# VHH binders against q9y6x5, part 484

Target 1, 379 residues: q9y6x5
Amino acid sequence: LPPKLLLVSFDGFRADYLKNYEFPHLQNFIKEGVLVEHVKNVFITKTFPNHYSIVTGLYEESHGIVANSMYDAVTKKHFSDSNDKDPFWWNEAVPIWVTNQLQENRSSAAAMWPGTDVPIHDTISSYFMNYNSSVSFEERLNNITMWLNNSNPPVTFATLYWEEPDASGHKYGPEDKENMSRVLKKIDDLIGDLVQRLKMLGLWENLNVIITSDHGMTQCSQDRLINLDSCIDHSYYTLIDLSPVAAILPKINRTEVYNKLKNCSPHMNVYLKEDIPNRFYYQHNDRIQPIILVADEGWTIVLNESSQKLGDHGYDNSLPSMHPFLAAHGPAFHKGYKHSTINIVDIYPMMCHILGLKPHPNNGTFGHTKCLLVDQWCI
Key: E = the ipSAE of ESMFold2; O = the ipSAE of OpenDDE; V2 = 0.75 times the mean of E and O plus 0.25 times the DockQ between their complexes.

## First folded at step 24 (VHH)

Design un10 (framework vhh_8dlx_2; at its last look DockQ between E and O 0.89; V2 from the best seeds 0.83)
Fold by OpenDDE, look of step 24:
Structure un10 (fold): chain B 379 residues (1-379), chain A 121 residues (1-121)
Amino acid sequence: as target 1 above (379 residues)
Amino acid sequence: EVQLVESGGGVVQPGRSLRLSCAASGFTFSRYAMHWVRQAPGKGLEWIGNIYEDDETYYNPSLKSLVTISRDDSTNTLYLQMNSLRAEDTAIYYCARHVWGEARTSKFDYWGKGTLVTVSS
């Protein structure tokens, strides 16, 4: 039987939640599989960019989804969560579900994973759900598992996406133990439902399942605000993205805009595009604006207003608070193995290996995940 | 204080057109992208479309042929033109202010109270 893989994302699941909260279902999942404790994600540490990095193995500058909010100056197009269905934004890379879908006797399925409801390179998953936040996890799970079980050609790769604990992290902040405990318990219960459903359908032993996330969450405060309006008049630039990484499109001379912003706050670094640190791999794309502002951890960039968020993400990808985890179970994976860290782009070549797909050129290193796999040598 | 106030709703017959307005105050309207959303009885929120600061517009594909969004920055007003209204267009219509950098959740930070549109023969 051809190998099958289900990729599940719980948005905004910070890695250290596993250490600070109880997850009986997830721990059982891990016990019978593998755990990567920390996954270093890509800069910026936002939802669309990181989810696309997982399925392409590329840094943001390479796959072209460089933020949740983007602007292309040549075409004058805008990208946001509400208008994300233009293939123009996604076609700079080939996600794994497209690669899989184009194989003989294989099909892909998707439940609301970013980019899956868009034809990319004129290809869309045979089975997919349009994004709708009102659709329950249960319904998403039911559709995914039905497709995995009964499709012809068989679904060999599937994605499942859920918005928590990100939404709650924003609302309550990651340091709210009472509320976050409640939220994380629900997540664990959903994992329990997932496992139970797979067992009931007879898929559990033969299906490879990866449970991961795109980013973490850091605590924010009304006492840690950076007001751009105090530094520069709004008529001098267009805002393309705001916090914690602002994207600035100057309406006047770039140097003048830069000079007005460079000393705006001691808790914010201001970069001309060509001066963005190499370690971010966030320079070589036209969709990156001429000036970016990067707030320090826990600081929020605002436009002369307060912030309603008590938690946020998007910060430096070297920060532990921004890191998700990865757990996996199935015939491709060891049982009871724990690994310290991988890069988020390493997931792609691993998934390609599991599925027997030839990977597109990518930034991942297959060697980083060999110890997770039963068919590989681990030194 | 940021305030959004929708108007123009009411009872209309099928096939007719209706123009909704959203009056914005308490912030620099011209700096923000704005959205229209609606909620039909017993259904979830449905995104209709948005308009950016540079007047670029985007629409829900299911509604694109039936709606037009525009704005007047001089009067801080957002508009939704709806044509060929159907019974299924009955809903409360909301205008909402755009939030940069959000995905899937918390896409809007301020909402109006909404205006009811009832399409009935």
Scores: ipSAE 0.852, ipTM 0.931, lowest interface PAE 0.6, mean pLDDT 96
Fold by ESMFold2, look of step 24:
Structure un10 (fold): chain B 379 residues (1-379), chain A 121 residues (1-121)
Amino acid sequence: as target 1 above (379 residues)
Amino acid sequence: EVQLVESGGGVVQPGRSLRLSCAASGFTFSRYAMHWVRQAPGKGLEWIGNIYEDDETYYNPSLKSLVTISRDDSTNTLYLQMNSLRAEDTAIYYCARHVWGEARTSKFDYWGKGTLVTVSS
C-alpha cells in the first residue's frame, strides 16, 4: 500500500513558543523526527489563506483564498468562516486531498481542516467532519485514526485541525506568560495523546505525521489603535476586511479614497492594488480589493471603537512573530534533524513526494525540504 | 458601548412560527453583517445564519428552509423569522456582531444575552 500521511495543524502556534515554553511531548516528537524552526508563511498571515497554501503549494493570489473575508462584486457573493462552503471560492486550486483520492485505490480523511467539508471540483474529502468548534480534539483524533485503520479504499492522506493556541493567543496575547503557559501545556498534552493513540493502534512506526501551524501571534494593545473613522467617512467605501490588513472597496473615486487614507496613521501603509509590494505575491487576483491598508506589527485597525483583542495575526509575512514551525516524524523523515527555515508553500511538493503524487503547478520548491527526507540527497 | 438585546422569545407550540428581534445600539449598525446563533440545553453553539449590509443572507444548510433573517437599518434592528418549529428548536437564541477576517476561533465580538425559545406541546 502507498505511504500514509497525517497532517496536523494547531492554529496560531508561533515558532518561538518552542523556545519560550515547555513542551515535553512535542520535544520528544521532534527528537525522534525533524524540526523546521521557522516556516515563512504567505501574506496575508491569516487562517484560511495559509491552510490552503499548505495543501496547494500556491500563493494566495494563485489559489484564490486571499483572506478570511472576501467579496465578489460580480456575483454579490460574500465569504466568511460562517459561509465558507461555496465551491466558487475554492475552485481556483486543487488541494492535495482531492488529487490523492482521485488516484486508484486511495481515499482521504479530514477532521476540520479548512476546505475539507467543501466539494472542490465536485470532490469532497472521502471521509470528513463538518466544521464544529465544540467537537473535542479526542473525537477528531478518534475519527481520523478509525479512518486510517479501517477504510476501503484505504485512507492514505488525513488532516487534523485544532483551534488552539490561536483562540487563546487572541484572548490573552502571546506575552501573557501565565495564561499562555496553561494553554500551551494543554496543547502539549494533546500532542502526547496523539502520539500515544497512534502507538496503541500500531500506526506510529509506519505513519508519517506532520505537526505544523498556519501563523504566529503578536501582542496588541489599546495604546496601538488606528481609528479608520477619524480619517474617512464610512459612506465612501465598503469594508471587506478590517485588521490588520483592511480591504477597501471604494464607493467614490478611488484616488480620493486613497488620498484620505494615505496619511491616516504613520503606523499603517496604504496601497493601491498595483502598488502592493511584489514580495507579498498579493496582486493578481480579482478578490484582492482596489485598496489595502497594512497595519504595523501590534497595531489594530478599528472603526471608532476599542479593540477586545490582546493578540492578533495577519501582518507582513516577513515578521518572525507571524511564522509557525513544522515538526515531522515517520518512515519518510530523518531522526534528530533540525532545519532552519522553509517557505509554507514548500510543504505541498514535499507531501506530494511522500505520497507518490504528481504535484500540480505550484510555488513551492521541493529542494528546500530534501534534507528532511531519508530518500533524498541533501545538496 | 455596543449593546445587542434580543426579544420575542417564549413558549410556542410545535408547528407554529415565531419572530425574534435584536435591538442594536452603540455602533453604526448599517455597515455590519449580523448573525443569529442558538444554544440548545447542554449543547454547543449552532450558527443559524447571517445577513450582510447589502441584505445578502447565508444560512446553516440544515435550517435554510425554516428560517429567514432580515434587517431594518432605520431602526437598528435584526430579525429572525422561524417557521414550523419543533421541540429540537428549543434553545437560547443570540444575535451577534460580525468580525471581519476571523476564522474558526473568535467569530463574533459582541453578543446579546439571548432570548429563550421553548417549543412545547
Scores: ipSAE 0.778, ipTM 0.908, lowest interface PAE 0.9, mean pLDDT 94
ESMFold2 (binder alone), look of step 24: mean pLDDT 84; pTM 0.841

Design un11 (framework vhh_8dlx_2; at its last read DockQ between E and O 0.95; V2 from the best seeds 0.90)
Fold by OpenDDE, fold request of step 25:
Parts: sequence; structure tokens; C-alpha cells
Structure un11 (fold): chain B 379 residues (1-379), chain A 121 residues (1-121)
Amino acid sequence: as target 1 above (379 residues)
Amino acid sequence: EVQLVESGGGVVQPGRSLRLSCAASGFTFSRYAMHWVRQAPGKGLEWIGNIYYDDETYYNPSLKSLVTISRDDSTNTLYLQMNSLRAEDTAIYYCARHIWGEARTSKFDYWGKGTLVTVSS
């Protein structure tokens, strides 16, 4: 039988939550499988970009989803959470579910993973749910497991997405122990439900399952605001994205705009596109605007207003607060093994290996995950 | 302070048209994308569409043929033109200001109080 893989994402699950809170179900999952304690995600550390990096193995500059809010100056198109279904935005890469369907006589399934309800390269997931935040985890799980068990051709790759603890992190901030404990308890219970469902269906021993996330969360405050309107008149630029990484489209000379912004705050770095640090791998795409502003950890960029968020993400991807984790279980994985760190783009070649797929060119390194896999040498 | 005030709602017969307005104040309106959403009795929020600062529009595919969104930056006003109204279009209609950089969480940072549209024979 062909190998099967279920990829699960809990949005905004910061890696160190595992150290600071109790997760009996997740810990049991880890005990019987593997854990990567920190996953270095891609810059910017936002939801759409990082979820697409997981399934493509590419940096944001390469797969073209460079932010949650984008603008293409040539076509004059806009991208956001409300209008994310145009293949134009996704077609600069080939996600793994498309590869899975095109390389073999097999199917893919998706429960609301970003991009899965879009025909990419004229291929859409064989089974998918349109995004609807009102749909319960249980219903998503039921659909995924039904498709994994009863589909022809068989579903060999499936994705499951859940919005928490990200939404709550934004609302309460990661340092709110009372509220976040409640939220994280619910997440652990959902993991328990997942495992129980798989066991009940006889899938647990044969299905490879990866539980991960796209980014972490840092504490924000009304005392840490950067007001752009204090530095530059709004008539001089168009704002494409705001915080914590602002995307600036100048309406006047770029240099003039840059000069007005470069000293706006000691807690914000201002980059011309060509001067963006190489380590971000965030330069070689037309959808990246001519100027970007990067706020320091915990600082919020605003437009002459206060911010309601007590937590945020999108900051420097080297910050531990931005890092998610990865746990995995199944016949492809060792039992009781812990690894310190991988890059988020490393997940793609690993998944391709597990599924027996030929990966597209990617930025991941298969060698970084060999210690997780039973069929590889860990040296 | 940011304020959004919807108007133009009321009772209309099926097949009729209605134009809603949203008056914005307390911020630079022309910089922001704006949204229309609605909530029918006993149902969740439904996204209708949005309009960006450059007048580009996007619509819910299920409603695209029935609605048109426009804006007048000189008067800080957002509009929703609805045609061929049906009983199913009965709802409270809200205008909302776009928030940058969010995904799968809060799409809007400010809402109006809404205006009620009732479609009945």
C-alpha cells in the first residue's frame, strides 16, 4: 500500500508553549513519535507565506506568497484573506498536493489549508473544503478521515488546518497565562480527538501524521507603537501591508520616501528592496514592494491610531518567539526521538520522501530531517 | 475616533433594488480598503465584497451578480448597490474597515452598527 501522510497545522502555535504549558495528548503523541523543538520559519513570519513554504519547500521570494496582503503593480491585483482564490497568486510554485496527484494515480484531501481551494496549475485538491471559520474541528476531521479511508483513487496526502491558538494569541497576547492556558488546553484536547479518531478507524499505525504550525507569537503593548504618520505624509506612498513588516509603495521618488522613513523609529529597520538582508531570502520577487519596514520584536506599526492587538507575529524569523514546532508519528518516523531545530522549508523534501514523490526544486535540505526517519542514517 | 455609520436600510419587496451608504470619519478614508458584510437572522457573518483604495473590487461569488460596491473619497462614503433582492437577503448589513496583514483571523478592525434590510412581500 502506498504511504499516507496527514499534515496538521495549528496556526500560531509558538514552540515554547510546549515547555510552559501541559499538553498530555500532544506529549503522548511525541513520546510515540518524534519532536523538532524549534522550526525556523520563513520571513516574513505570516500565515499564508509560511503555510505555502511548508508545502512547497520554498522561500517566500520563490513561491510568490510574500505576505498576507499583497499588491501586484503590473496587473493591479490585490491579495488578502478575503480575496485569496485567484490562481495568479499561487502559480509561481507547485504545492505538494498537486505533485501528489500528478505523479501517481492518487488523490489529495484538504480541510482549509491555505491555497487548497484554488486551482493551482489547473489542478485542485481532489477533495477539499472551502474555507469557513464556522466549521468545527470535528467536522473537518471527519471529512479528512472519511476521504483517507474511502476514496478512489486513494487519498495519500491530506491537510488539516485550525485557526487556534493564533486568533487568541492576537487577542490576549502570549503572556496572558490564564486565557492562553484555556486556549491551549482546547488545542491539546483537539489533538486527543485526532489521535482517538485515527485509532478508532485503524489508521494510527499506518498513517504518517505531522503536527506543526506556521509561526509563533510575541507580546505587544500600547507602549510600543511606531506611528508612520509622524514620519511621512500619506500622500507620498501607498501602504500595501502594515505591521510588523510594512510594505511601502512610493508615490514620489523612492529615495525621498526612504529618507523620510529611515529614522522614523529606533525600533524599526527601513530597507530598500535591494538592501534587504540576504538571510531573509526576501528580495527576488516583484510582489515585494520597493521599501519595507521591519519593526523590532513586540513593536507595532500604526497609522496615527492605537492597536487592539496584544500579540502579533511577522517579525524576524530568527526570533525564537516566531518559531513553531513539529511533531510526527507513523511508520516513517522513529519513536521517542527529539531534534533541536530544522528549517520550515525542510519539511517539503521530507514529505516527498515519505510519499515517494519526486520533489520540485526547493530550498529545503533533506539531510536535516534524516534523523527523524527510520529508513535513514542519523549521522 | 474611527466611526462607520451605515444607512439606507428598510423594508423592500422582492425584486426591488436598494442602495446602502456608509459614512466614514476619524481616519484617512482614501488609504483604506473597505468591506461590506451581512448577518442574517440566526446565521453567521457573510462577506459580501470589498473595494480597495484604487477602486478595484472583489465580490463573494455567490453575490457578485446582485451587488456593486463603490466609494466616494471626496465625501468619505462607501456604497452597496443591491439589485433583485430576495427574501434571503434579509440581514443586518455592516461596513467594515480593512485590516492589513491578517489571515484566518480578524479581517476588519472597525465596524459600523449596521443597517437592517428586510425583504418581504
Scores: ipSAE 0.921, ipTM 0.964, lowest interface PAE 0.5, mean pLDDT 96
Fold by ESMFold2, fold request of step 25:
Structure un11 (fold): chain B 379 residues (1-379), chain A 121 residues (1-121)
Amino acid sequence: as target 1 above (379 residues)
Amino acid sequence: EVQLVESGGGVVQPGRSLRLSCAASGFTFSRYAMHWVRQAPGKGLEWIGNIYYDDETYYNPSLKSLVTISRDDSTNTLYLQMNSLRAEDTAIYYCARHIWGEARTSKFDYWGKGTLVTVSS
């Protein structure tokens, strides 16, 4: 019986939601498995970069998905959520589902995880759904469980992605207890449905399940805006990404653009690419623009306009508000164990271990996750 | 005040061509990517394609051979050229303004009111 793993992401699930809201189903899942209370994600703390870091074990500079908005000056290619399917963007790394399905007698399945509908290195997930936000969680779960039960070669690795609580976190802000309580209750019900479906299909006792997220969420305000147009004429640069980490491609001398920006706001750090703090691991890729602007937590960079969002993410990855959690259950994991923290890049080598795969070169440390696993010494 | 106003909709025979326009005001049009989106009766929103500030275009693969998006920054106007129209192209057509850095949730901050295209003989 080959080991099987289901990786689930609920987008934008801030770690401290677990303490501040009721999750009877998720807490039962945790009670019979493991919890990592804080996962330190990668900078920038955005959706596409962090989902790709989970499945590659690489920092953003190394896997090449450095933001949700990117531009390549040589090819003139643009990347965004609307046009994310060009393999050009994804081919700087090998995600775990590619490695998995290239093994003898194995396949991979995917329900909406970023990149799984792209032929990365000419290899697309063996079973997948094209991204469509209107597809219900139930339909995604039905497809995943069908593929886990009925495929030849067998599906040994599966992914499932859901857009909440990120969408509602942007709309209401994490401090809106009434609306976020309603949203998070719905998510807990979906986790209950997931566990119940796995039990009914006979998968629960022998399938390893990871429930995690890519980032958290912080409160924004109309009182915390940085008006970029007040600091620099828009004709002097091309804007590649805006907030909370702006990516600036100078049209004139780079030093002149930097000097116009460096004192724009006390709530924004301005970095020449070579001066980006080493702890970000965010420098060594051509897709990282010559100047980046990093807003302080809860501040929004705007172009002489109001902001529509009440919550946002993308900030410094040292901020607790940017951190997700990780919970896991299954034969590979201890029961009733809580761990303080891991790095998000550590998830990849742990998953490779569970599946018996040789990891590609990566930035994760297997030793950080040993205490979660029944077959390892906890030291 | 950001405004987007579509025009050029109407009744058109199958197999014919139609050009839609979107007049933009209240922002620096030339720095933004712009999108076309449609909604057929009883269906959800369908992304048609976009055009960036450097005239680079991306299309929904199912529509790529049927549509062309262009822009004129001197008149702040976005265009959608549709060819070989079919009955299933009957929809309300919207233009929308791009948001940088969004993924999987919100994609556009401003929408037009739409223009109806009816493909009928």
Scores: ipSAE 0.843, ipTM 0.933, lowest interface PAE 0.7, mean pLDDT 94
ESMFold2, look of step 24: ipSAE 0.823; ipTM 0.922
ESMFold2 (binder alone), look of step 24: mean pLDDT 82; pTM 0.829
OpenDDE, look of step 24: ipSAE 0.877; ipTM 0.943
ESMFold2, fold request of step 25: ipSAE 0.828, 0.841; ipTM 0.927, 0.932
ESMFold2 (binder alone), fold request of step 25: mean pLDDT 82, 82, 82; pTM 0.828, 0.826, 0.826
OpenDDE, fold request of step 25: ipSAE 0.915, 0.920; ipTM 0.961, 0.963
ESMFold2, last read: ipSAE 0.839, 0.805, 0.835; ipTM 0.931, 0.917, 0.930
ESMFold2 (binder alone), last read: mean pLDDT 82, 82, 82; pTM 0.826, 0.827, 0.826
OpenDDE, last read: ipSAE 0.914, 0.919, 0.915; ipTM 0.961, 0.963, 0.961

Design un12 (framework vhh_8dlx_2; at its last fold request DockQ between E and O 0.93; V2 from the best seeds 0.90)
Fold by OpenDDE, fold request of step 25:
Structure un12 (fold): chain B 379 residues (1-379), chain A 121 residues (1-121)
Amino acid sequence: as target 1 above (379 residues)
Amino acid sequence: EVQLVESGGGVVQPGRSLRLSCAASGFTFSRYAMHWVRQAPGKGLEWIGNIYFDDETYYNPSLKSLVTISRDDSTNTLYLQMNSLRAEDTAIYYCARHIWGEARTSKFDYWGKGTLVTVSS
């Protein structure tokens, strides 16, 4: 039987939550499998970009989903959570579920993973749910497991997405121990439900399962605001994205706009596109605007307003607060092994290996995950 | 302070048209994308569509043929034109301001109080 893989994402699950809160179900999952304590995600550390990096192995500049809010100046198209279904935005890369269907007589399934309800390269997931936040985890899980068990051709790759603890992180902030404890308890219970369901269906021993996330969360405050309107008149630029990484489209000379912004705040770095640090791998795409502003950790960029958020993400991807974790279980993985760090783009070649797929060119390094896999040597 | 005030709702017969307005104040309206959403009795929020700073519009596919969104930046007003109204279009209609950079969470940071549209014979 061909190997099967279920990829699960809990949005905004910061890595150090594992150290600061109790997760009996997740810890048991880890005990019987593997853990990567920190996953260095891609810059910017936002939801759509990082989820697409997981399934493509590419930096954002390469797969073309460079933010949750995008604007293409040539076509005049806009991208956001409300209008994310145009293949135009996704077609700069080939996600793993498309590869899975095209390389073999296999099917893919998806429960609301970003991009899975879009025909990419004229291929859409064999089974998928349109995104609807009102659909319960249970219903998503039921559909995924049904497809894994009863599909022809068989589903060999499946994705499952859940919106927490990201939404709550934004609302309460990661330092709210009372509220976040409650939220994270619910997440652990969902993991328990997942494991129980797999065991009940006889899938637990044969299905490879990866549980991960796209980014972490940092504490924000009304005392840490950067007001752009105090530095530059709104008539001089168009705002494409705001916080914590602002995307600036100048309406006047770019240099003039830059000069007005470069000293706006000691807690914000201002970059011309060509001067964006190489380590971000965030330069070589037309969808990246001419100027970007990067706020320091915990600072919020605003437009003459306060912010309702007590937590946020999107900051420098080297910050530990932005890092998610990865746990995995199944026949492909060792038991009781912990690894310190990998890059989020490393997940793609690993998944391809597990599924027996030839990966598309990517930025991941298979060598970084060898220690997690039973069939590889750990050096 | 940011304010959004919807108007134009009321009771209409099926097949009729209705135009809703949203008056915005307390922020630079022209910089923001704006949305229309609605909530029918006993149902969840439904996204209708949005309009960006450059007047580009996007619609819920299920409603696209029935609605048109427009804006007048000189008067800070957002509009929703609805045609061929049906009983199922009965709902409270809200205008909402777009949030940059959010995904799979809150899409809007400010809402109006809404205006009730009742479609009945």
Scores: ipSAE 0.919, ipTM 0.963, lowest interface PAE 0.5, mean pLDDT 96
Fold by ESMFold2, fold request of step 25:
Structure un12 (fold): chain B 379 residues (1-379), chain A 121 residues (1-121)
Amino acid sequence: as target 1 above (379 residues)
Amino acid sequence: EVQLVESGGGVVQPGRSLRLSCAASGFTFSRYAMHWVRQAPGKGLEWIGNIYFDDETYYNPSLKSLVTISRDDSTNTLYLQMNSLRAEDTAIYYCARHIWGEARTSKFDYWGKGTLVTVSS
């Protein structure tokens, strides 16, 4: 009987939402499975980088998706959410769905997970949806369950992505109890629908399901702005990414640009690439620009404009506000077990183990997830 | 304040060409990527393409051979050239300003009011 795995992400689901809001359906899921209370994600704590880290087990410097906005000066290629499909950006790693579908008698399915509509190493997910934010969760779930039940060769690895609570977290901020309570109730209802659909289709008992997220969310304010244009003339550099981690490509001598920026704000750290803290694992890739600016939690870097967002992420990955959770249920997992923390890169070798795949070289540690798994001794 | 104003729309016969303009003000135009988006009657928004600070362009694959995006930073103007127009190109055409670093959320922070293109007769 080949093992099967469904990986689900609700974007921007901060770990402490579980403590601060009611989730009857998710809590039932956790009670019958496992919970990791905090997942330490990778720096920068942005959507595309962290989703790719989950499925590759690699730090951003190693898999090459180093931000949601990137530029390569040699090829003059740009990357953004609008133009994210050039394999050039994704080809520095091999995501798990590629490895999975290259095995004998296996295929992979995807509903909107970042990168699954890209032919990475000339290989696109066996079944996939082109990204379209207007497609409902129900339609995404319908496609995934249809593929899990009706494909030859069988789908053994599937992914499902949903944009909330990230979109609402940016709009309202995580501290807006009224609006976030409404948003999070809708998400819990979707989790209930997911579980019910899997039960009705006869998938629930033999399918491993991971529900996780890529990052959290912190509160922003008009009182916490860093005006970059007050510190440096925009003609001296090209801006590749803005907030909360700005990526600066100097147009003049790098040291001159650094010197103009280093005293810009006490609420922002300015790093030459070689001086980026080693704990970030964010240095050894050509896509990381020569200078980065890292705002303190809750601060927003702006270009002589007011900010339109009330919540943001991308900050230092040591911040608890940036951490998601992980919950899992299925034949591979214990029932009623809670674990304090893992690193987000640990998810990949765990998934490879569950699926019987040989992992590519990665930064994860299988030993960190052994306590979640029934076939492992927790030591 | 940031302002984007489209112009050049109107009624045009099938098979003809049309160039739309977007006048930008209130920000440093040359540092931003800019986008064109359209909405046909009764339909959702359709991304046409964008242009970055270095004139590098990206297009919706279904429209790639039919459109060209350009910019003139000296006049703060974004352009959309459309060729071999068809009835299905009837839409309101918007220019929009790029947001750095967002993914799977709103891609644009400022929009123009749009200019109507009608392909008929």
Scores: ipSAE 0.849, ipTM 0.932, lowest interface PAE 0.6, mean pLDDT 94
ESMFold2, look of step 24: ipSAE 0.812; ipTM 0.916
ESMFold2 (binder alone), look of step 24: mean pLDDT 82; pTM 0.827
OpenDDE, look of step 24: ipSAE 0.885; ipTM 0.946
ESMFold2, fold request of step 25: ipSAE 0.843, 0.841; ipTM 0.932, 0.931
ESMFold2 (binder alone), fold request of step 25: mean pLDDT 82, 82, 82; pTM 0.827, 0.828, 0.827
OpenDDE, fold request of step 25: ipSAE 0.913, 0.918; ipTM 0.960, 0.962

